# Miniprotein binders against Mucin-6 (MUC6), part 44

Target 1, 185 residues: Mucin-6 (MUC6), of Homo sapiens (Human) (q6w4x9r395to579)
Amino acid sequence: GHCSLEGGSFVTTFDARPYRFHGTCTYILLQSPQLPEDGALMAVYDKSGVSHSETSLVAVVYLSRQDKIVISQDEVVTNNGEAKWLPYKTRNITVFRQTSTHLQMATSFGLELVVQLRPIFQAYVTVGPQFRGQTRGLCGNFNGDTTDDFTTSMGIAEGTASLFVDSWRAGNCPAALERETDPCS

## First folded at step 22 (miniprotein)

Design cm24 (from bm17 with E43R E83Y)
Fold by ESMFold2, fold request of step 24:
Structure cm24 (fold): chain B 185 residues (1-185), chain A 85 residues (1-85)
Amino acid sequence: as target 1 above (185 residues)
Amino acid sequence: SMKRIRVYIIVEGDPEKILEASDKIYEIAEELGVEVFVYIRERDGKLVVVIWVEGDEEKVKEFVERVREILKELGAKVEVEEYEL
């Protein structure tokens, strides 16, 4: 299964459903029981242009009980807040430079993440077949059917990408007052 | 330097009711200077709310105590898992 985060705000799910959104937050990209130690992959988006609607990917985060691996647009890799030299290994994860412009996180549990650092920060998520029907998040549910890929964090199928994406927010987003007066609206 | 810890607060109950408190949870995190994620996860066929928090030990423990009071008033069942960094 392949999921891509391109152009800063375009997503293609594991079931090949494309969508775009505009948001500034941290979102759950992938959850699955196949990820050990309550693992989850998250995507961080921020405002990137002069237009109110322009947002782009600035970091990808892998969280588990033991790790918080951050790959960010400034090309720094951290685990649990400490900068790491590449290649960087844990028991089940290796992060290394794939090419001059791409980093790769390979794992023993069937998840692969490739991050394009330049010219635009983009991410590509690959999961093995054991993940079929076992995923949640912005990358969809990987069940072979695009009609329910907009399933929210509450398990409800939505008709719009924005409601679906909003349900997967996980980060410390703008204060409630800023939400009510959103300068991007 | 201050010791850093990571805590997972695993919250069982109605996720909609628990997430109504998320704005206050984020406000407490900002006040105390700790990093927080709040999200829904499926565990064993049930939905739970996970509150992930990380920072200086004293601040994280204060965060956990204040958030536990909020969750107690909502009638939520809470498990807390702590990890040293």
Scores: ipSAE 0.823, ipTM 0.911, lowest interface PAE 0.8, mean pLDDT 87
Fold by OpenDDE base, fold request of step 24:
Structure cm24 (fold): chain B 185 residues (1-185), chain A 85 residues (1-85)
Amino acid sequence: as target 1 above (185 residues)
Amino acid sequence: SMKRIRVYIIVEGDPEKILEASDKIYEIAEELGVEVFVYIRERDGKLVVVIWVEGDEEKVKEFVERVREILKELGAKVEVEEYEL
């Protein structure tokens, strides 16, 4: 399964459903029992301009009981709150520079993350087949059905991206704005 | 320097009611200068609220104590795990 966060406000789910939202919070991208130690992948969005529609991805966070890894445009921060030199390796996670503009987080448990740092901060999430039907969050449920991807954290199907996205908040923030659009259009 | 710790809190109860109290939780976190995430998770087929908090040991412990009081009023069941950083 492939999930992408592109263009500052566009998301494509594991089931290939594209949508757009404008929010300025931390959101759950991926939860799964397949992630060890209650792991979760999160996305941090912030204002990039003066209008409510000017929002962008500013960081990706992997959070578990034992680990916190924050990948931003400028640095990689771990549990100690210190910027780390790459490559960084922990128990089952390695963060390294893939190219001059791309970082990669590789894991032993079937999660891969590629982050484009410039010119636009973007993220690409890949999960193995063992995650099929066992994912929750903004990346959807990876069950091959796009129509149920907007299932909220409480298990309710939503028709709008804003309500769906808001249900996956992991921080204190205002409500997201919705605009359903194809990122390829 | 003061020891830094992480506390992982699992809250069982009505997730909607718990999330309604999240504003207070965030206010406490801001006051104490600790990092906090509050989010819903599925555990064993049930919805729980997770409170993930990290910071100086003394501040985190105070945070946990104050949050426990809030959650107690809501009738929630709380599990707490502590990790040294």
Scores: ipSAE 0.864, ipTM 0.940, lowest interface PAE 0.5, mean pLDDT 93
Fold by ESMFold2, fold request of step 24:
Structure cm24 (fold): chain B 185 residues (1-185), chain A 85 residues (1-85)
Amino acid sequence: as target 1 above (185 residues)
Amino acid sequence: SMKRIRVYIIVEGDPEKILEASDKIYEIAEELGVEVFVYIRERDGKLVVVIWVEGDEEKVKEFVERVREILKELGAKVEVEEYEL
């Protein structure tokens, strides 16, 4: 399965459902029992461009009981907050420079993350077939049906991307600022 | 340097009610200088709220004590998992 996070806050789910949203928060991209140690993949979005409503991806975070790997434009930061030289390896995870413009996080548990650093920060998530029907988050549920890919963190299928995306917030997003932001289009 | 720990606070109860407290939880995290994420996860067949917190051991333990009090007032069941980094 393939999930993509592309410029302008565009997402294509594991079931190939495209959507766009506008938000400045950290969101859950992927949760699954197939990820060891309560693993999760998260996306960090921030304001971009001159438009009030434009947002873009600025970092991707892999998080588990023992691992915290933050990949941003200029650095990879792990548990102690220090930037790491690449390649960075654990028992199950390797982060390395795939090409001059792309980083890759390869794992032994069927998750692969490719991050395009230039010309614009984008991310591509690939999961093995063992993940089918066993994912949650912005990348959808990977069940072969696009009509329920907007399933919220509470397990409710929504008709709009904005309600779906808002349910997957994982970071500090002040409520007053949220009410003043255009949530969808 | 001071010892760093990571704590998962696993909260059983009504996720919407628990998430209504998230603004206070984030405020405490900012006061203590600890990093926090609050999100819903499916665990053992049910929905729980996870409060992930990381930072200086003394500050994280204070965070956990203050957040447990908030969650106790909501009637939520709380499990705490600590990990040294």
Scores: ipSAE 0.774, ipTM 0.893, lowest interface PAE 0.8, mean pLDDT 85
Fold by ESMFold2, look of step 22:
Structure cm24 (fold): chain B 185 residues (1-185), chain A 85 residues (1-85)
Amino acid sequence: as target 1 above (185 residues)
Amino acid sequence: SMKRIRVYIIVEGDPEKILEASDKIYEIAEELGVEVFVYIRERDGKLVVVIWVEGDEEKVKEFVERVREILKELGAKVEVEEYEL
């Protein structure tokens, strides 16, 4: 399964459903019982331009009981607030620079994260088949059905991206903008 | 103290009611200078609200105490997990 976070706050879910949102918050990308120690992947978005609604990805966070690994657009990797020299390893996770523009977080539990640092900060999430039907968050539920990929944090399927995205906020922030289908955006 | 801790407050109850209190929770976090995330997670087939907080030990402990009072008024069941960093 593949989920992508690309410029302009575009997301494509594990079931290949594309959407866009406009928000400045930390959001839950992925939760799953397949991630050890109550693991979760989060994305941080902030304003990126002069427009009231332009937002872009500024960091990706892997959070578990043992780790808070932050990969930010300033190319600094931290775990639990401490800057790390790459390659960085825990028992189950390795973070390393694959190219001058890409970092990778590889894991033993079927999650892979590739972060493009330049020219624009983007992220690509890959999960193994054991995650099928076992995911929640902005990357969808990975059940092969795009009609319920907008399932909220309360387990309710929505027809619009804005309500779905707002339900996955994990920080103090304004609601995502209702602009998913705006012809001008 | 210079010691940093991380606390997970696991809250069982009506998630929408608990999240309505999140503005006050974030206000307390800003006042105390602690980092916080508030989100919903599935645990043992039920939805819970997780309040993740990290920072200076004394400030985090004060945060937890004040947030417990808010959650008690909402009728929520609370479990607290603490980790030294």
Scores: ipSAE 0.807, ipTM 0.903, lowest interface PAE 0.7, mean pLDDT 87
Fold by OpenDDE base, fold request of step 24:
Structure cm24 (fold): chain B 185 residues (1-185), chain A 85 residues (1-85)
Amino acid sequence: as target 1 above (185 residues)
Amino acid sequence: SMKRIRVYIIVEGDPEKILEASDKIYEIAEELGVEVFVYIRERDGKLVVVIWVEGDEEKVKEFVERVREILKELGAKVEVEEYEL
Protein backbone atom coordinates (compact mmCIF):
# COMPACT_ATOMS: atom_id res chain seq x y z
CA GLY B 1 0.00 0.00 0.00
CA HIS B 2 1.12 3.50 -0.90
CA CYS B 3 -0.04 6.67 0.77
CA SER B 4 1.15 10.09 -0.31
CA LEU B 5 1.09 13.56 1.17
CA GLU B 6 1.76 15.99 -1.64
CA GLY B 7 1.34 19.56 -2.72
CA GLY B 8 1.02 20.79 0.81
CA SER B 9 -2.59 19.74 1.32
CA PHE B 10 -3.28 16.66 -0.78
CA VAL B 11 -3.51 13.11 0.48
CA THR B 12 -3.86 9.88 -1.43
CA THR B 13 -4.86 6.93 0.73
CA PHE B 14 -3.54 3.39 0.58
CA ASP B 15 -6.65 2.56 -1.44
CA ALA B 16 -5.76 5.34 -3.88
CA ARG B 17 -8.48 7.73 -2.81
CA PRO B 18 -7.38 11.33 -3.27
CA TYR B 19 -8.61 14.14 -1.09
CA ARG B 20 -7.63 17.61 0.04
CA PHE B 21 -7.84 19.44 3.33
CA HIS B 22 -6.49 22.48 5.06
CA GLY B 23 -5.47 22.09 8.66
CA THR B 24 -2.81 23.26 11.04
CA CYS B 25 -2.52 20.38 13.44
CA THR B 26 -0.79 17.10 14.04
CA TYR B 27 -2.82 14.19 12.70
CA ILE B 28 -2.61 10.44 12.92
CA LEU B 29 -1.44 9.34 9.52
CA LEU B 30 -1.08 5.65 10.24
CA GLN B 31 -1.97 3.41 13.15
CA SER B 32 -1.72 -0.34 13.03
CA PRO B 33 -1.20 -3.29 15.33
CA GLN B 34 1.58 -4.22 12.92
CA LEU B 35 3.61 -1.28 14.21
CA PRO B 36 5.61 -2.36 17.25
CA GLU B 37 5.42 -0.65 20.63
CA ASP B 38 2.11 1.02 19.80
CA GLY B 39 3.72 2.86 16.94
CA ALA B 40 1.99 5.59 14.98
CA LEU B 41 2.96 7.79 12.10
CA MET B 42 1.82 11.39 12.33
CA ALA B 43 1.73 14.33 9.98
CA VAL B 44 2.30 17.89 11.14
CA TYR B 45 0.67 20.67 9.16
CA ASP B 46 1.19 24.37 9.66
CA LYS B 47 0.34 27.67 8.08
CA SER B 48 2.43 28.47 5.05
CA GLY B 49 0.81 31.81 4.33
CA VAL B 50 -1.71 34.33 5.54
CA SER B 51 -4.87 32.67 4.30
CA HIS B 52 -6.58 29.63 5.75
CA SER B 53 -5.98 27.82 2.50
CA GLU B 54 -2.25 28.29 2.74
CA THR B 55 -1.29 25.23 4.73
CA SER B 56 1.48 22.73 4.23
CA LEU B 57 3.07 19.62 5.62
CA VAL B 58 6.03 20.62 7.76
CA ALA B 59 7.01 17.42 9.52
CA VAL B 60 6.41 13.72 9.85
CA VAL B 61 6.58 12.10 13.26
CA TYR B 62 6.99 8.47 14.12
CA LEU B 63 5.78 8.01 17.66
CA SER B 64 5.88 4.89 19.81
CA ARG B 65 6.39 3.95 23.42
CA GLN B 66 10.12 3.72 22.86
CA ASP B 67 10.82 6.13 20.04
CA LYS B 68 10.05 9.57 18.78
CA ILE B 69 11.46 10.51 15.42
CA VAL B 70 10.66 13.88 13.89
CA ILE B 71 11.58 14.46 10.29
CA SER B 72 11.30 18.08 9.27
CA GLN B 73 12.64 20.08 6.39
CA ASP B 74 15.81 21.02 8.19
CA GLU B 75 16.58 18.24 10.60
CA VAL B 76 15.86 14.88 12.12
CA VAL B 77 15.16 15.07 15.81
CA THR B 78 14.89 12.06 18.06
CA ASN B 79 14.62 11.38 21.77
CA ASN B 80 15.81 14.17 24.06
CA GLY B 81 15.29 16.76 21.36
CA GLU B 82 18.68 16.22 19.81
CA ALA B 83 19.32 16.56 16.15
CA LYS B 84 20.96 13.40 14.92
CA TRP B 85 23.63 12.77 12.39
CA LEU B 86 22.49 10.51 9.64
CA PRO B 87 22.23 7.64 9.35
CA TYR B 88 20.31 7.30 12.58
CA LYS B 89 19.69 3.76 13.76
CA THR B 90 17.54 2.15 16.41
CA ARG B 91 16.75 -1.50 16.93
CA ASN B 92 14.37 -1.67 14.00
CA ILE B 93 14.37 1.77 12.39
CA THR B 94 16.97 3.47 10.23
CA VAL B 95 16.78 7.03 8.98
CA PHE B 96 19.20 7.98 6.25
CA ARG B 97 19.70 10.38 3.40
CA GLN B 98 18.51 8.82 0.17
CA THR B 99 19.40 11.73 -2.09
CA SER B 100 20.34 15.36 -1.67
CA THR B 101 16.64 16.18 -1.28
CA HIS B 102 15.18 12.96 0.07
CA LEU B 103 15.30 11.20 3.40
CA GLN B 104 14.20 7.66 4.01
CA MET B 105 13.02 5.90 7.11
CA ALA B 106 13.43 2.17 6.72
CA THR B 107 12.08 -0.36 9.19
CA SER B 108 12.23 -4.07 9.84
CA PHE B 109 8.47 -4.31 10.28
CA GLY B 110 7.18 -3.43 6.84
CA LEU B 111 6.94 0.35 7.01
CA GLU B 112 8.88 2.58 4.65
CA LEU B 113 8.81 6.35 4.59
CA VAL B 114 10.33 8.60 1.97
CA VAL B 115 10.36 12.32 2.61
CA GLN B 116 11.07 14.89 -0.04
CA LEU B 117 12.61 17.90 1.67
CA ARG B 118 12.83 20.33 -1.24
CA PRO B 119 11.35 22.19 -2.99
CA ILE B 120 8.10 21.05 -1.37
CA PHE B 121 8.02 19.02 1.78
CA GLN B 122 6.21 15.82 0.83
CA ALA B 123 5.92 12.34 2.27
CA TYR B 124 5.38 8.89 0.83
CA VAL B 125 4.35 5.98 3.02
CA THR B 126 4.64 2.37 1.97
CA VAL B 127 3.36 -0.56 3.99
CA GLY B 128 3.67 -4.26 3.37
CA PRO B 129 0.82 -6.65 2.59
CA GLN B 130 0.60 -7.64 6.26
CA PHE B 131 -0.95 -4.22 6.88
CA ARG B 132 -3.93 -4.87 4.62
CA GLY B 133 -7.15 -4.10 6.41
CA GLN B 134 -5.22 -3.22 9.56
CA THR B 135 -4.49 0.46 9.12
CA ARG B 136 -6.21 3.54 10.50
CA GLY B 137 -5.69 7.26 10.08
CA LEU B 138 -5.46 9.74 7.22
CA CYS B 139 -3.97 7.08 4.95
CA GLY B 140 -7.14 5.04 5.24
CA ASN B 141 -7.80 1.42 6.04
CA PHE B 142 -6.03 -0.33 3.15
CA ASN B 143 -8.86 -2.74 2.38
CA GLY B 144 -9.27 -2.09 -1.33
CA ASP B 145 -12.47 -0.08 -0.87
CA THR B 146 -12.19 3.67 -1.30
CA THR B 147 -15.74 4.31 -0.12
CA ASP B 148 -14.93 3.63 3.52
CA ASP B 149 -11.58 5.43 3.70
CA PHE B 150 -13.19 8.34 5.56
CA THR B 151 -13.82 6.23 8.63
CA THR B 152 -13.23 8.33 11.73
CA SER B 153 -11.14 7.39 14.71
CA MET B 154 -14.35 6.28 16.40
CA GLY B 155 -15.34 4.02 13.53
CA ILE B 156 -17.94 6.28 11.93
CA ALA B 157 -18.05 6.75 8.19
CA GLU B 158 -17.94 10.40 7.19
CA GLY B 159 -18.89 11.94 3.89
CA THR B 160 -16.52 14.89 4.13
CA ALA B 161 -12.77 15.02 4.47
CA SER B 162 -12.83 17.75 7.10
CA LEU B 163 -14.74 15.75 9.67
CA PHE B 164 -12.72 12.68 8.87
CA VAL B 165 -9.42 14.50 9.26
CA ASP B 166 -10.52 16.27 12.43
CA SER B 167 -11.26 12.94 14.05
CA TRP B 168 -7.60 12.00 13.72
CA ARG B 169 -6.17 15.03 15.49
CA ALA B 170 -3.38 14.42 17.95
CA GLY B 171 -3.11 18.00 19.16
CA ASN B 172 -5.05 21.05 20.23
CA CYS B 173 -5.80 22.63 16.90
CA PRO B 174 -8.49 24.32 14.82
CA ALA B 175 -10.80 22.35 12.57
CA ALA B 176 -9.67 21.28 9.14
CA LEU B 177 -11.29 22.56 5.97
CA GLU B 178 -12.27 20.44 3.01
CA ARG B 179 -11.51 21.49 -0.54
CA GLU B 180 -12.12 19.96 -3.91
CA THR B 181 -9.74 17.22 -4.85
CA ASP B 182 -7.46 17.24 -7.85
CA PRO B 183 -6.70 13.70 -8.93
CA CYS B 184 -3.68 14.95 -10.84
CA SER B 185 -2.04 16.33 -7.75
CA SER A 1 21.13 18.71 32.76
CA MET A 2 17.69 17.76 34.03
CA LYS A 3 16.56 14.21 33.44
CA ARG A 4 14.02 13.78 30.68
CA ILE A 5 11.29 11.17 30.67
CA ARG A 6 8.42 9.94 28.55
CA VAL A 7 5.13 8.79 29.93
CA TYR A 8 2.65 6.78 27.92
CA ILE A 9 -0.88 6.84 29.32
CA ILE A 10 -3.67 4.57 28.16
CA VAL A 11 -7.11 5.73 29.17
CA GLU A 12 -10.07 3.37 29.02
CA GLY A 13 -13.60 4.69 29.08
CA ASP A 14 -15.85 6.73 26.87
CA PRO A 15 -13.41 8.16 24.37
CA GLU A 16 -15.69 11.06 23.53
CA LYS A 17 -15.93 12.15 27.14
CA ILE A 18 -12.21 11.78 27.61
CA LEU A 19 -11.49 13.85 24.52
CA GLU A 20 -13.81 16.54 25.81
CA ALA A 21 -11.38 16.93 28.66
CA SER A 22 -8.43 17.16 26.29
CA ASP A 23 -8.51 20.95 26.27
CA LYS A 24 -7.65 20.94 29.93
CA ILE A 25 -4.92 18.42 29.35
CA TYR A 26 -3.35 20.60 26.67
CA GLU A 27 -3.59 23.63 28.90
CA ILE A 28 -1.71 21.83 31.63
CA ALA A 29 0.92 20.71 29.16
CA GLU A 30 1.40 24.25 27.94
CA GLU A 31 1.64 25.56 31.46
CA LEU A 32 4.27 23.02 32.43
CA GLY A 33 6.20 23.17 29.17
CA VAL A 34 5.87 19.51 28.25
CA GLU A 35 5.19 17.97 24.86
CA VAL A 36 1.91 16.12 24.66
CA PHE A 37 -0.15 14.20 22.13
CA VAL A 38 -3.70 13.07 22.82
CA TYR A 39 -5.33 10.71 20.35
CA ILE A 40 -7.64 7.75 19.95
CA ARG A 41 -6.24 4.29 19.37
CA GLU A 42 -7.66 0.85 19.05
CA ARG A 43 -6.45 -1.66 21.60
CA ASP A 44 -7.67 -5.23 21.81
CA GLY A 45 -10.74 -4.35 19.81
CA LYS A 46 -11.61 -1.37 22.00
CA LEU A 47 -11.13 2.32 21.58
CA VAL A 48 -8.84 3.98 24.07
CA VAL A 49 -7.40 7.43 24.44
CA VAL A 50 -3.64 7.71 24.49
CA ILE A 51 -1.85 10.53 26.23
CA TRP A 52 1.77 10.69 25.18
CA VAL A 53 3.90 13.14 27.16
CA GLU A 54 7.59 13.99 27.23
CA GLY A 55 9.78 16.54 28.95
CA ASP A 56 11.72 17.28 32.08
CA GLU A 57 11.10 14.66 34.72
CA GLU A 58 9.73 17.01 37.34
CA LYS A 59 7.36 18.67 34.91
CA VAL A 60 6.15 15.42 33.41
CA LYS A 61 5.45 13.98 36.83
CA GLU A 62 3.46 17.04 37.74
CA PHE A 63 1.57 16.75 34.48
CA VAL A 64 0.73 13.11 35.11
CA GLU A 65 -0.58 13.82 38.58
CA ARG A 66 -2.82 16.62 37.42
CA VAL A 67 -4.12 14.58 34.50
CA ARG A 68 -4.79 11.61 36.76
CA GLU A 69 -7.03 13.79 38.84
CA ILE A 70 -9.03 14.85 35.82
CA LEU A 71 -9.37 11.31 34.56
CA LYS A 72 -10.35 10.04 37.98
CA GLU A 73 -13.25 12.44 38.03
CA LEU A 74 -14.36 11.03 34.72
CA GLY A 75 -14.26 7.51 36.09
CA ALA A 76 -11.74 6.41 33.50
CA LYS A 77 -9.31 3.55 33.96
CA VAL A 78 -5.74 4.70 33.57
CA GLU A 79 -2.59 2.77 32.78
CA VAL A 80 0.70 4.64 33.01
CA GLU A 81 4.12 3.62 31.72
CA GLU A 82 7.28 5.62 32.25
CA TYR A 83 10.38 5.58 30.07
CA GLU A 84 13.74 7.13 30.75
CA LEU A 85 15.29 9.06 27.90
Scores: ipSAE 0.871, ipTM 0.943, lowest interface PAE 0.5, mean pLDDT 93
Fold by ESMFold2, look of step 23:
Structure cm24 (fold): chain B 185 residues (1-185), chain A 85 residues (1-85)
Amino acid sequence: as target 1 above (185 residues)
Amino acid sequence: SMKRIRVYIIVEGDPEKILEASDKIYEIAEELGVEVFVYIRERDGKLVVVIWVEGDEEKVKEFVERVREILKELGAKVEVEEYEL
């Protein structure tokens, strides 16, 4: 399963459903019982222009009971607030520089994250087949059906991306825009 | 030395009602200077609200006590897990 976070706040779910949203918050990308120690991926979005319709990814966070690994657009990788030299290893996670422009977080539990640092900050999430039907968050539920990929944190299928995205906020922030708009408007 | 801790407050109850209190939870976090996430997670087949907080030990413990008071008024069952960083 593949989920992508691309420029202009575009997301493609594990079931290949594309959508766009406009928000400045930390959101839950992925939760699953397959992630050890209550693991979750989160994405941090911020304003990238003068309009609210111009938001972009600025960091990806892997959170578990013992770890908070942050990969941010300034190329600094931290765990629990401390900057780490790459390659960086925990028992089941390795973060390393894949190329001059890409970092990779590989894990023993079937999660892979590739982060493009430049020219724009983008992220690509890959999960193994054991995650099928067992994911929640902005990357969808990975059940082979796009009609319920906009399932909220309360388990309600929504018809619009903004209501779905808003339900996955993890921080104190404004609600996502309900209607998709041209970022140049 | 300055000790930093991370606490998970796991809240059972009506998630919509608990999330409506999140504004006050965020206000307390701002006042105390602690970092907070509030989100819903599935645990053992049920939805719970997770309040993740991290910061100076003294401030985090004060945060936890004040948030417990709010959650008690909502009739919520609370479990607290603490981790030293």
Scores: ipSAE 0.823, ipTM 0.911, lowest interface PAE 0.7, mean pLDDT 88
Fold by OpenDDE base, look of step 22:
Structure cm24 (fold): chain B 185 residues (1-185), chain A 85 residues (1-85)
Amino acid sequence: as target 1 above (185 residues)
Amino acid sequence: SMKRIRVYIIVEGDPEKILEASDKIYEIAEELGVEVFVYIRERDGKLVVVIWVEGDEEKVKEFVERVREILKELGAKVEVEEYEL
């Protein structure tokens, strides 16, 4: 499964459902029992301009009981608040520079993250087949059905992205604005 | 220097009611200068609320105590795990 965060406000789920939202919070991208130590992948969005529609991804966070790995738009990588030199390795996670503009987080448990630093901070999440039907968050549920991707954290299916996105907040944030748009258009 | 700790709190109960109290939780976190995440997670087929908090030991401990009081009033079950950073 491939999930992408592109263009500052566009998301494509594991099931290839595209949508757009404008929020300035930290959101759960991916939760799964397949992630060890209660792991979760999160996305941090912030204002990129004056308008409410001017929002962008500014960091990706892998959060677990053991780690808090942050990859920020300024190319700083931290774990548990400490800056780390690349390549950085934990027990089951490696963060390294893939190219001059891309960082990669590789794991032993079937999660891969590629972060494009320039010109736009973007993220690409890949999960193995073992994650099928076992994912939750903004990246959807990876079950091959796009119609139920907007299932809230409470298990309620939403028709629009706004309530769906808001349900996956991990911080104190204002409500998100939504516009269902094909990011490839 | 004061050591930094992480506390992982699993809260069982009505997740909606717990999340309604999240504003207070965030206010406490801001007051104490600790980093906090509050989010829903599924565990063993049940929805729980996770409170993830990190910061200086004394501040985190104070945070946990204050949050426990809030959660107690809600009748929630609380599991707490502490990690030294």
Scores: ipSAE 0.885, ipTM 0.946, lowest interface PAE 0.5, mean pLDDT 94

Design cm24 (from bm17 with E43R E83Y)
Fold by OpenDDE base, fold request of step 24:
Parts: sequence; C-alpha cells; structure tokens
Structure cm24 (fold): chain B 185 residues (1-185), chain A 85 residues (1-85)
Amino acid sequence: as target 1 above (185 residues)
Amino acid sequence: SMKRIRVYIIVEGDPEKILEASDKIYEIAEELGVEVFVYIRERDGKLVVVIWVEGDEEKVKEFVERVREILKELGAKVEVEEYEL
C-alpha cells in the first residue's frame, strides 16, 4: 500500500482515494498492530500563509512506546530531543539520506517512509501486504475499498474529509477545512 | 541536567468522555512544559485513549499525577509505563 502527502494539503490513501484538507495540527497517518511497540506514524501540519487555506506539511513523526523520530525539513530529531547526523539507526529503524532532496526511513517491520525535503515538503508511506486491512488513520484502512476510507478513530464512516481528519488529531488543534479532490485530476 | 523520561498512558473507558477531558490535559502539559500527544487507539478490539508524554522527569511525574486525578473522576482505568531517555 502507498499513501502520499503532497502539495501541502493533499492526501492519497492506501486504497488510492485522494482528498484535501487544511489543518494545523498533528494527525495520525498510520496505526496498525503490525507496528511494534504501539507504533504510529503522524503528520504535522502548520500554517504556510496568512489564510486558513494556506497550510502545509512541516514534519513527519514516528511515535512508539520506545521511539520518537521527527523528520522535518532541516533536521531529524530523536528521543533525546537532539538533532542527529544521518544515517541514524536504532533497533529496527534507519533514517538516511536517499538523495540530495530525499530522506528515507527504513524499517524491519514493513514500513517505509520517503520524505521529499525540497522544493516542497512531501511524504510517501509504503506498507507491506501484511498491513492489508489492518491500518487506521489518514492513510485509510488498506482494504481495497475507497468508500470506507473516511472511517473515524471511533470506527464511524464519515462522508466528509474534515470530520474524518479531525477524528485523527493527536494534539490540541482547530478544526480542519476540506475540499474534495476529483479522483480524475 | 535533569533526567528526561517518557510516559505512555493507556486509558480504558468511554473514549468520548476521555477526549472531552483532553483540553485539560493539554493545559496541564502546557503549564508544566512537557510534550504530549493524546489520541485514540484500538487495543484488543476495544478503543482506548493513549496519552504520550515526554519531558523532564519531575515535570512528567507531576503531569502524570494530575492526569490520573482527572481520569479517576471519569472512572477510567489507567495503565502507565515509564521509559528513560
């Protein structure tokens, strides 16, 4: 499954459902029992301009019981709050520079993350087949059905992206704004 | 320098009621200068609320105690795990 966060406010789920939202919070991208130590992948969005519609991805966070890894445009921060030189390696996670503009987080448990640093901060999440039907969050449920991707954290299917996205917040945030994306665009 | 710790809290109960109290949790975190995430997770077929907190040991411990009091009033069951950083 492939989930993408592109263009500052666009998301494409593992089931290939595209949508757009404007939010300025930390959101759960991916939860799964397949992630060790109650791991979760999160996305941090912030204001990129003066209007409410000017929002962008500013960081990706992997959070578990034992690990915290924050990938931003300028640094990688780990458990001790210090910026780390790359490559960074822990028990089952490695963060390294893939290209001049891309970082990669590789894992031993079937999660891969590629982050484009420039010119636009974007993220690409890949999960193995073992994750099928066992994912939750903004990246959807990876079950091959796009119609139920907007399932909230409470297990309720929503028709709008805003309510869906807001249900997956992991911080104190304002409500998200939404605009549906044409799947043919 | 003060020791830094992480505490992972699992809260069992009505997730909606627990999340309603999240504003207070965030306020406490802000007051104490600790980093906190509050989110829903599925555990053994049930929905739980996770409180992830990190910071200076003394501040985190104070945070945990204050949050426990809030959660106790809600009748929630709380599991706490501590990790050294």
Scores: ipSAE 0.870, ipTM 0.943, lowest interface PAE 0.5, mean pLDDT 93

